VHH binders against q2luc0. Designs and how they scored, part 5

Target 1, 332 residues: q2luc0
Amino acid sequence: MPIEFEQTFRNFLMEHQEKYNRTYHFLILMDSIITAAQRIELYYRTGALKGNLGMAGSINVQGESVMKMDDIANEIVLHYLAASNRVIQVVSEESDDIVDMNKDGGRYFVYFDPLDGSSNVAHGLPVGFLFGIAKRNLDGNMKGPEDFHLREGNDYIAAGMFVIPTGMFTLALRDAGCWRFHADETATYVKPMRMTLPDDPKKWELSFNSANTTVFSEKVQSWIQVNISKYKFRYIGALAGDFHRLLTNGGLFMYPAIVKHPDPKENRPQGKLRLLYEANVVAFMCREAGGDAIDETGTRIMEIKPAGHHQRTTLYVGSKPIIDELASLFKS

## First folded at step 1 (VHH)

Design B12 (framework vhh_7b18_3)
Fold by ESMFold2-Fast, scan of step 1:
Structure B12 (fold): chain B 332 residues (1-332), chain A 123 residues (1-123)
Amino acid sequence: as target 1 above (332 residues)
Amino acid sequence: QVQLVETGGGLVQPGGSLRLSCAASGFTFRSYAMGWARQVPGKGLEWVSYISSGGSTEYQDSVKGRFTISRDNAKSTVYLQMNSLKPEDTAVYYCAKGGYYTIRSDYYGMDVWGQGTQVTVSS
């Protein structure tokens, strides 16, 4: 009987390391990110036994109050990124300020959302760990700290997403495609599968919070009225889960501006999603899969220069024909 | 090399107060959670309190309302103000360097360094 060996993530990455200075340093960084994801998944799966699955009033075996799962996930990621000795600075959804790590020897900036869809934790529904990676600026005449961490999506060398606890890991590498891996019984990521958005409209999905339809702009409402019946409608309220489905089926995920809310305080003309560690991450992955992503001005997400590390944006991400149509609409 | 130097322990009568100090070096103090753990004679090590890099605090139920943790980032020092001390508080107190936001060992964030400082609450 023949013996076949699965291509591991490490073997895949070694094959693709030549482009954009993805050297053994990048492999060390990715190993730390994967280790962090595996530990987050373990805590998610075992959280009920340890009293840390977001249940109010639960206490762990040390007599400590339960931490929120998003705080645990943030701590895990920061610990393993620091242990890699390859990261200069980190931007995290759960950290108010930029975290300095290896200032002198660091090669990478890491942007991450350690637990996207954390409200789903108490319900046992899938959550996401999203990350983006940029390499240190090669300009010897850096003007300030903002030249390091405030990078456009076009400057990213990689972006990825873990859908927890499914054992699915998706990674896009600049000009090397978007790839999905599955954890085997040893928790090793194996079987790289090239992800390309289907060009068949019969497979396409439309994903957005339909409860907000009446508070979107007139252009967005009009587009929805014309197009909603052309697609399957799916929305679970977690970017990682909704985007993971989009990579398989094609179509559109959108988070439009809220501009017509009866309470002006509830308006979000800038959108809700964070540019550095949510929108840029899915935009990067989508572009490597043959799609595109824009904001509500028709500007490509990855071309937006961030003005702050927690900057928000509107988001339209998916199949290129849909995105091209929307870009024309928004520029009109 | 991480170094933590604990001071402020001693003998105190029940109902008394002590202030423990921990001087830290060898890492960027402001970026890490700091805390205190204690080892009761004949029992295991237990967590007492922690303070995050941002100043959020947590306490073990048995010390809540009696102990206060604080930090001075300019001096790279963490403090534990212990009030209304009980004989059950008699232990060696260790300063702990945590991760970026917590010192909880079950969350991969707690390490213990140094000799500790003895606190004895007399009968």
Scores: ipSAE 0.000, ipTM 0.299, lowest interface PAE 11.3, mean pLDDT 82

Design B13 (framework vhh_etentamig_d1)
Fold by ESMFold2-Fast, scan of step 1:
Structure B13 (fold): chain B 332 residues (1-332), chain A 127 residues (1-127)
Amino acid sequence: as target 1 above (332 residues)
Amino acid sequence: EVQLLESGGGLVQPGGSLRLSCAASGFTFSSYGMSWVRQAPGKGPEWVSGISGSGGSTYYADSVKGRFTISRDNSKNTLYLQMNSLRAEDTAVYYCAKDQYYTYSRGKTYTYYFDYRGQGTLVTVSS
């Protein structure tokens, strides 16, 4: 085999960070995120040998609780973000409260879902690690760090996802595009590839939980009945995996409101996905890839103002012609 | 050098309306979020409203939500605050501020600090 010198993620990031002041701080943060993802992949791959692939916690022979994989993933991410000394606060799907890090010198807010599609863990199917990053204003006066973590998606400077254990990493940078990397034999991310949604409708995929079709609104049910046969249907139940397919083939991923459930307490009129660390992340990546994302009122996801750090939203994300059509439908 | 100049304040009766303006210079206006901050007599500064650089996103303190509307004209480098249904408790000096950071919450009012603020314009809601 000939010797090839691939562009590494570090080399790529240094070259493409001209729009960000203090690029070395962002590089240090990204290095910590990548290290966390690599460690999560190791625990995921070895979990079958160590009995930690199950969804339910268990007790070891000494009566101590064994952590679930989602709890392990959360602790790994928190550890490496803290070790970077670059993060002021984090919002995690697995943490009830906002987590304080470096309050004095922290430069970034990080929003993350450490293990998306956790129901796939017990079956050895792909899961995701999603993250979004917003920059703290160090030049302005701040009264309280927690007052500034509730940021709209338009304030993010980067968002990305890892598809575990595939070694695939996708990163979108504000106004610099959406890029895919793959881990080589040394676990180094290499070979940046620009991701742009295809304009070819023959490739388009439709992705959603079809079991919920009868509990969606009348408008959504009607749209599905008219349009579903025009798409290739794909749904694996992990946002990172389903969205990665979308970036490659184009089409639509959606998570509509649940408004007709037989048990009223199971209704989710505001949707199920979390705004800060799921919907904003894929919306940001999709926009950088030439697509768009809206909620069920036709409002752009990245323009939604969070009312809390675990706020839910409906989600429609994908190819711009589809999203424009749905926005018109939802506003009618 | 950043310069912010507020105008449009004055005396108004309860239930009345006023529109405040802020003329900005010395920076690329469309690239920065802007806010309105007020300071009532004997009290500290209170963040009132914020708007993104594009104008696509707006934020309001609960005390003014539904009554005040923030807007901007990037072609004129001007920020506005339309104040309707004014109350005695809205009496304050109103300051224009340059910042992209904002806070809002239903049932809460946050005070926010900014790099630059103007000289302010007095709004008095009385009789």
Scores: ipSAE 0.000, ipTM 0.132, lowest interface PAE 17.0, mean pLDDT 79

Design B14 (framework vhh_ozoralizumab_d1)
Fold by ESMFold2-Fast, scan of step 1:
Structure B14 (fold): chain B 332 residues (1-332), chain A 126 residues (1-126)
Amino acid sequence: as target 1 above (332 residues)
Amino acid sequence: EVQLVESGGGLVQPGGSLRLSCAASGFTFSNYWMYWVRQAPGKGLEWVSEISGSGGSTKYPDSVKGRFTISRDNAKNTLYLQMNSLRPEDTAVYYCARETYYFGKSGDYYKYFDYRGQGTLVTVSS
């Protein structure tokens, strides 16, 4: 049996750094992000066993030391990003405020959701770690603190996601495409595979929380009624998993506005997903794979200027023909 | 192996316009950031413009911002520089350059322009 030499993620990234004007500092940052993802996966894989043992042997033994998986994942990411010495500031789903790191020497802003689909953790179902990266402008004086981290998706240089605990990692690089990697038996990411959304409508999938159908806008409800029978329906409630599948099969993932809830307090006219570390991440990846992404006004996600670091948005992401149709519908 | 051939230079009056072209061969043009750099008589090289492989990202120094526009046609393996509102201080030999990184001994990347053409002379004079 011959020995096969697989292209590693590091070798792939070094080749693309040379071709697409990426610095060695980006490689250091990516190494830290991968390490964080692998540590999160370790805690996830053992969490169900530890939880079962704790419930069986620790009746009434709840102390301050018990952290939620979301909190553990957040602390892991923050630790490895700080250790890279390459990050100026981070925006995390699990952190109420912006986290400062290397203010003077930091080269990157990182936006991340350390554990997307956390409701799946207790059931052993896949969850996601999503991230986006923007470069600090070093060509002159920075204008102000709010100009640094409140970046539109078009300013991102990379975005990616890990599907935990599957060992699958997908990374999009600005102007260099969207790529999937698999962890081998040594936990090294190998076998880069270029992701391009399929042009075949027979493969296309529709993905959304169907329980919310009656509380969406009339335009969205009408579009669903016409189109729901045309596509395979898939929804697992973890953005990374649902979007990972979308990259393979094409179609549409959506999280519409909730505008008709019987309880007005449950309405989400601005949408549910977060712009900086969820919507921009999948929009960036989808654009590099030949797709597109819009909000419910028909505005491209990557062109939305954020007003806050936890800003929400509606999201429609997927195959360009579907997105173009929806953009026309929403602008009418 | 790598060839870059600039053209389109010439004599032009202040306030005039010129469009420079660079024909690239010997590499996959769409995979590389491309640059325009210039050298005025008796001076060093000055960066003028840069463009990403897809053409989606461009950058300019303040000295030419708003006056010069870089573009590319990947189907024709050609890079362009549209120069408007030309000034006497824009007089220089203009070079098309392909970006390359040198991987240093310490693990640092150093950007350099070792793939440059012969250049095209632009003279802005009355």
Scores: ipSAE 0.000, ipTM 0.094, lowest interface PAE 22.5, mean pLDDT 80

Design B15 (framework vhh_7pa5_2)
Fold by ESMFold2-Fast, scan of step 1:
Structure B15 (fold): chain B 332 residues (1-332), chain A 120 residues (1-120)
Amino acid sequence: as target 1 above (332 residues)
Amino acid sequence: QVQLVESGGGMVQPGGSLRLSCAASGFTFSTYAMSWVRRAPGKGPEWVSTISYSGGSTSYADSVKGRFTISRDNAKNTLYLQMNSLKPEDTALYYCAKSIYHRGDWLEYWGQGTQVTVSS
């Protein structure tokens, strides 16, 4: 039989780099992100959280608690981003402060959540590694918006997510679509498949934490009451997993404002999800797949100008007909 | 390339305090979590404490929780361990360790450590 070759992620990216005027710097950055994801998958699988400790002949720590998986994942991402020598600064969910990398020569700002849904780790359930990328303006002698890390989602050049430990990777490129890859037996990401949200309402899914229904706004409660029985309800409590499913099945993922909680400290009037490394990431991917994303004022997520690197937002993301209906409702 | 130089050990009476330091070089200290590991006479190595790259998260072995505090100064590339209410059981060689980002590899440490002796 003839030898058959799979299109690799690197071959795909080289083709798209040429087609969309991307530089080799972006290829180097993406290679570092892919390598970080591969290392996170290995740590998840080998149980490093529970006594996998070091090299053969190194420290053995029997019966002791080791680092949390989210801390390990964060270190892995920071290490490989720094090693790329292409990143100016990063914003991480796990970091209170912005992290400086190559401040003078860095070309990219990277926003990431190294382990979304970390509570699922103890139960062997999927978690996510989410990232967004914006490019620094290296031209000119005056600082523009491109020189700051507080960027709108519309300024992102790419966003993606890995569903760990499944070997699934999805990447959206500005004006070039949303694409899914799978890791093969050699851990190489292969077989690019273009993702487009389906328009069949019979297969639409609704995804949210239903325990919060009574603490949502009246408009949201009313919409749920009218519509929930028309949807297939699915929620696993990890944004990456729920959104990954949304890209194939269509529907709506939402995290509404919490405004009626009995304990005022539990209210989230501006939402719970983080704008830079959660909401913008899925909004960007969804837009490239033919969908849309808005906040509870009907404003497009990618048009929200962040005031801080950990800014929160409400989120409604999914199939365009649903989002258009909700935008009309929220503007009324 | 990677060098970790521990200091601040010594002899102390039970109930006393010591502060250990670790000077790091040869890597970008601010992007790595750091740990303290100890080896008591006749025992295998025991993990003591870990601090995240930013200092935002810390964790401790049950044997030292409430008595020891791990901290770091990223501007000085230095890791610290404040040890209070020391017990004879805390007598050990103390090593600082950097994370290893490979499959099955978690900790590495460099140098001979710093000796802590708690005796009356």
Scores: ipSAE 0.000, ipTM 0.285, lowest interface PAE 14.8, mean pLDDT 81

Design B16 (framework vhh_7b18_3)
Fold by ESMFold2-Fast, scan of step 1:
Structure B16 (fold): chain B 332 residues (1-332), chain A 121 residues (1-121)
Amino acid sequence: as target 1 above (332 residues)
Amino acid sequence: QVQLVETGGGLVQPGGSLRLSCAASGFTFSDYWMGWARQVPGKGLEWVSYIRSGGSTEYQDSVKGRFTISRDNAKSTVYLQMNSLKPEDTAVYYCAKYDTYGKYLSYFDYWGQGTQVTVSS
């Protein structure tokens, strides 16, 4: 009688330990990230009871100030990253400045969005926790007070996301694929399943805010008009949720430049998504799943040199044939 | 608004010299650490050197003895004198401002556009 046991996340990660400096230090870091994600999920599920549902400056029945859920999520992530003693610096969507941690012994830069789609919290809709990890260069090439946190996506060693409150976890490891995990009855992540983008165009999804179609560039509007009928349209307004569907079904997620808004102040020629902790994260995961990602100049997302820790970018991420077509269009 | 403008890059033969300059504006230059970093084609970013507000300097081991960082607070300019250049020094060089000074936390909060240095025969 064969007995089958589920492979745990820890077992999976140990098998990838030697490649790209994924050592026991990386395992400790990942344990902290998973713990943070599970605590955020707990707060999401109990938010109404704790009075922290999407509001800051509110007072609960005891007269205590209430933090917004995104502020709470940020503090949870910072706490567990600091407790790992493995992080040199952190870039967070919810922190105006770079956060210093273990600057002498820290091995990793961590980039994260602790609660993507936070406006969905009050409505019980999916939100995401996205993260990217780069390793500090300890061999002397980045020898300085803080080395450099402004890294290209190609320098990342891992990127991942949690879909909250479902607890689905996806992790991509450099040159080792993109993998999905589910929490079991003990909240242990198990059963790694390799994610590869399907090559069947009939499954392909298109995800973007269609209300903005008329304010996109002429090239993007033209592409949409010709191609939209070839896709299933899906958009829930949380990057982690929309991108998770994309990894399963293939297709395209995009956040184009807004260049034709009637109010010039509403134009976003550089897009809205953040390079370090949103675009690089999904670009990295998509590459490991057999896809690709570009900006609206046809430049690969992971090759963009960041000029600041909150730099924005346009984003086109998904199935390689679609991305190759768009890159050709944007370079024309 | 902080601005950093690099000049002085170009093509040079192995063993040659180049002097990079970075003109800074939009902050009290004398209060901040300044540095240089480079991005080698096909490689990641490498820290090259920094100079503290008090004038003390540090260098990456591979450039120590060949490169010299200096500053002119009256002109709000930081310089990188590069001597005995090697093909491996070929990179885009970035001027960078650190966020704090002295014994406090130091990390690059602003970068320039970069200047290309090519060392080839």
Scores: ipSAE 0.000, ipTM 0.133, lowest interface PAE 16.5, mean pLDDT 80

Design C01 (framework vhh_etentamig_d1)
Fold by ESMFold2-Fast, scan of step 1:
Structure C01 (fold): chain B 332 residues (1-332), chain A 124 residues (1-124)
Amino acid sequence: as target 1 above (332 residues)
Amino acid sequence: EVQLLESGGGLVQPGGSLRLSCAASGFTFSDYAMSWVRQAPGKGPEWVSGISGSGGSTYYADSVKGRFTISRDNSKNTLYLQMNSLRAEDTAVYYCAKEYTYEVTSWGEYFDYRGQGTLVTVSS
C-alpha cells in the first residue's frame, strides 16, 4: 500500500478559511479548544487511578484536595482559552459570573459547558464538552464588549462538541456545514466528514427522558402518544451523545417544559437546558446539518434574545419536517 | 444565488437624514444576521451596524451609535438603516452584507455576499 496522507483539521480550516472563517485568529482559538478537550479526556481516563473523580473538597491519596470532574474540566477550558489570547469573555456552566479574559484585544466570546452529563463519569459512560463562539466588532470604534456579550444563536460563527472519552469532535461553521473529525494515534484530528440529517423517516430516532411524560404539557403528551411508535427510541442522558446520534440518524431530541409535576417545586416551565452553551450549540450545529430547533412556543432557538448568561429554554431540535410540525402545534 | 440590492443613498446636507434599504434574495433571510458596512473615499471598509436574524439584537459602531438605527422586515426580505444627524465623515458607499463580519480589513477576505453599494454624500 502506498503512503496515505490524511487531511488534518488544520489543513481543512486553512484550505477553507475564506469560506469558513477568514482569520488565522480562529485557527489559534480552535487549537486551544482542541487542546482543552484532549486534556479533559486524559483527566477523565486517568482520574480513577489518581482518585481525582471524588467529591469536591475531599483529600486524595497524595493529601491534595480533590475537585469534582466538572470543576477540573472548567479550569482546563478557562486556562487554554486565556492562553490563546483571543477571547474577550466567556460564559461557562460551571462559573456563576461572566469571566473576563482579553477584554480589549480579544476577538471572540466563548460559551461552553465543559462536561455535560457529568453524572455519567462514575458509570464510565460518555460525557460531552460543548461550545459556541461569537465574534465582536473589531473596527476599533466600539467601546467595550459589555452590551453584546449575550448574543443570540444567529450571531454565533461556530459551535461544536467533543464526546469524551471517545474523542469524537464535531464542528459547525456558519454557512459552511457541520463536520465530524476523529483523533488518530498521534491525537491529531483527521478525516473531515460532512454531517447531513437523513431525510429518511425509517432512520429517525426520538430522544427524551420518558419518565417525565406525564408531567409535560397536554400538547406534548398528545404528540408523544401519537408519534412515539414511529421512531427508534434512544436516550443516553448526555446531550453530546444524544445529539451525535441525531446527526447520524435524524429524528428529534427534546427537553420539554415540566408543568404538571405533583410537587410544584419540580416544575420547570422554562425547561432545564441552558440557552447560550447547550441549546444554541446544538441548534446551530443542527441548522448547518439541514435541520432546525425551536422552543415550546414555536420560536426558533437561535432567535431567542438572551436576558441572562445562564438563561434556560425548552428545546426541540432535529429533522426539519418534525420541527415544522411541532412549531405549528405549539403556535396553535 | 445570494443577491443583495442597496438603495436610498444620495446627497444630503450636514444634520440631515437618509434611510437606506437592502433587498435580499436567494437565501432564508430570517435565518441570518445582516450588517451594514461603509467604505469612505481613500479608506478601507468599516463595519457600521449589525442585526440578528430575528431583529431582536442590534449592534452599532461607536461612530454611529445614537444616530443610526438598523432594522429589518423579514416578511419582505428587506434590511434598513435609518441615518440621522449626518456628518461629512459619514460620506461613503454603504453596503449591506450577509452575516456578521466584525473584522473588516478588505473586501476579498471578509465578504462573500455583499451588494453593489449605495453612495451617501454629506456635503453642504
Scores: ipSAE 0.000, ipTM 0.281, lowest interface PAE 12.1, mean pLDDT 81

Design C02 (framework vhh_etentamig_d1)
Fold by ESMFold2-Fast, scan of step 1:
Structure C02 (fold): chain B 332 residues (1-332), chain A 123 residues (1-123)
Amino acid sequence: as target 1 above (332 residues)
Amino acid sequence: EVQLLESGGGLVQPGGSLRLSCAASGFTFDDYAMSWVRQAPGKGPEWVSGISYSGDSTYYADSVKGRFTISRDNSKNTLYLQMNSLRAEDTAVYYCAKDTVYEYWSGDYFDYRGQGTLVTVSS
C-alpha cells in the first residue's frame, strides 16, 4: 500500500510561473522539448552505438543513406517544435539556415544543439541536448527588430540541458532559479532540486582541455599555471557532462581562444563554442544558479549581441568569484 | 545551406587502396578545417583525420597514421582521403565533417551533413 509520490513536471512549471512563462503556451512548448529529448534517448540507446536503426524505410540497403545521430536528433527536435505550434523560428546547430515555423502565431524563438559531444556516442558516454528559449515581443511592436531571432542571452526566458541517455535534465527559468530533475520513463513525474553553485573553494572543479594550454594567450596560460593545482581537475570532453558537474561542485569551465597555433591561419581568436545554442544556454543556467559567464575580453556572454545565428565565442563560466577575477585579468 | 557529398568508396581487398572525395557547397570552404569520420557496422562514429583550412596542417588517428593521407583542393571545394594498406577493420561508412578536429583544437564536434560513402575491405 505505501506509495511514493513525485511532483508532475506540469505542476512544477505552474507553481514556478514568472512574468516570462505565465502562459500555458510555455507548458506546451516544454512538453514538446521533453518529448523530443525522450525520442533522442531512444535512438541513442538502440541505434547510435550499433550504427544502424531497425526501422523499415529509414535505412537504405547500402547503409550510405543512414542518417547520422546528429541529423536524427535534429529532425526529432524540429518535428516536435513544429508540432507545438508555438515556435516562430528555430536556430539549430545542425541547420545552417534559420527554420521558420509558426511565424504568425508563434510565441517563441528556440535555439538548440540536439547532440552536444557527439564524439562520445561511439564510446557509450553521455551526450547533451541543449536549448534556449526567447519570447516574441508581445508587449511591443511585433514587426520590429525585437521579433528578430538574433537575441542576446539576456533576452532568454529559459534554458536547459538533457544528459542523454540518463533521463536527467536541468532547466533554468528567468528569475526563478536553476533546477535539476530526475524523470521517470514517461517524463511525467519529476523530482526537482534547486541548483546553487557552492561557494566552497575546496570543492571547486576546473574543466578544460589542458593539452591546448601552450596555444592559449599568455594571460590564460599564466592563470592556469598558477591555479590548476588549487582545483580538482575534471574534463570529460562534453559540455553537458562537464557543466552538470560544475552546477553541483562549483568552479570553472572554460573554452579559451586559440591564439598561438604554429600556423597563424589556424588560430581561433573567437573561440569554438556557438553563442546562441551553447554559450548562452550554459551562461543562462549558471546565472540562475548564482554564477556568471564571460568571454576572453571580459564581456558577459549574455550581453553579446549576435551578428549571425552560428556566431562563435570564447567561454568562461562558473563561480562568480572566479569569473570576476578573470574579467579583471582580461580587461587589464 | 551546407551540403557535403562523399564519394569514392567501394569493395577492395586487404592491402588495397581507395581515394575518397567530399564535394562541399553552401559555405566558404577555405575558411574551415575539415575532417573525415567513419562509422563501422554496429559501431559508433570514429574520428579518422583532420586538415586545416589552408591544408598546411594535417592530423591522424593512431589507427590510420602512416596509411591514410588527408588533402584538400580549395579551388574545387573538395576534400580527399587517400587510403593505403587497407585492413578489414577499416570497413565503415566514411563521412566528411566541417570545422572539427580532435587534435590541436580540443573540439569534439562533428559538423557533418552528408550520407557518407561505404568502404568494404574484404577478401
Scores: ipSAE 0.000, ipTM 0.093, lowest interface PAE 23.7, mean pLDDT 79

Design C03 (framework vhh_ozoralizumab_d1)
Fold by ESMFold2-Fast, scan of step 1:
Structure C03 (fold): chain B 332 residues (1-332), chain A 124 residues (1-124)
Amino acid sequence: as target 1 above (332 residues)
Amino acid sequence: EVQLVESGGGLVQPGGSLRLSCAASGFTFSDYWMYWVRQAPGKGLEWVSEISSSGDTIKYPDSVKGRFTISRDNAKNTLYLQMNSLRPEDTAVYYCATEGVTYEYDSSGYFDYRGQGTLVTVSS
């Protein structure tokens, strides 16, 4: 009988290592990230059986402490990143402080959100694991260890996401494109497929939390009113899932500033998404797929210098014609 | 001075097996991760396997997974690579390698320390 062999993720990286200026260190790091993602998927799939869907610090029927799934996911990622012995420092959504790993020999800074859309876990709906990678460079004018982790998105060498529990994996490599992989029946990622945003406006989607429409700025509300009927509307509340659809269909994902909330303390004029491990990740991936990303001032996301490791931003990411139009609107 | 000495290479027919050894000296072998890397004629260095200092963490690329087995004997300061079901595309010079924790980075992807290599030729 004929035998069909699939190109594996590892084979893909090895064949493209020279072209993409990637070393074996990057390969080792990616193997650790994939392993972490697959362990998170296992805990998600078995979470109800094992009681992982409870609140952090609560006690189960047997008197044992229960951890939230996002805390478990964070510990899994930290464990495998440390085991790679390739990471200098980590910024995680679930860790208040930066995490030091191999400060002298580590090559990479890793920024990650281990379980985006965690409120979906209790309902069996998709969640995401997002990550960005920057290479430590001692050749630059970097002054101290604390300056190394506050990198612009333009300094990232890779960014990616996993949709959990389906296992869909997408990875963008600097100047080398954005690629999607699926896990086969052996849980091996196979069949690299290049992702480019479609130019066909009939496929385009608009994605945002519509419950916030009345609290957005006048410019954003007016743009929505004029344009919403031109797009298919989709929003699942997990960035990896919403963005993965964007890569397939084109259009716009946005998280605007909240400036008109009835309760002033609920206003978020600088947005809610995190720059290092959410906005930069999707901005990087979108650029490699032929799109673009800006904040509500019309500034490119990947050019924003972070002021802290949990820096927030507004986000508009998607097809270039839409982003160009919005940039002009925001600068007017 | 760090020294790594590979042995066990040679000519073998497709489907055959070879066991490579690497004798390490000049450093505390049990404290270091160890690697096997290879270079096929006209190609760059390719990572083949790695093993943690304790032996608890082991990794392979898909190209050799299930066919090659890395192991170490910390009491003897020796690293091994058991190669089974060898194919013509496995023909390469195989190097034993290690790297220390350093503040400087090698952008070429080379290891800080590697041996002289041992040639493996898979041919009929």
Scores: ipSAE 0.000, ipTM 0.123, lowest interface PAE 14.2, mean pLDDT 80

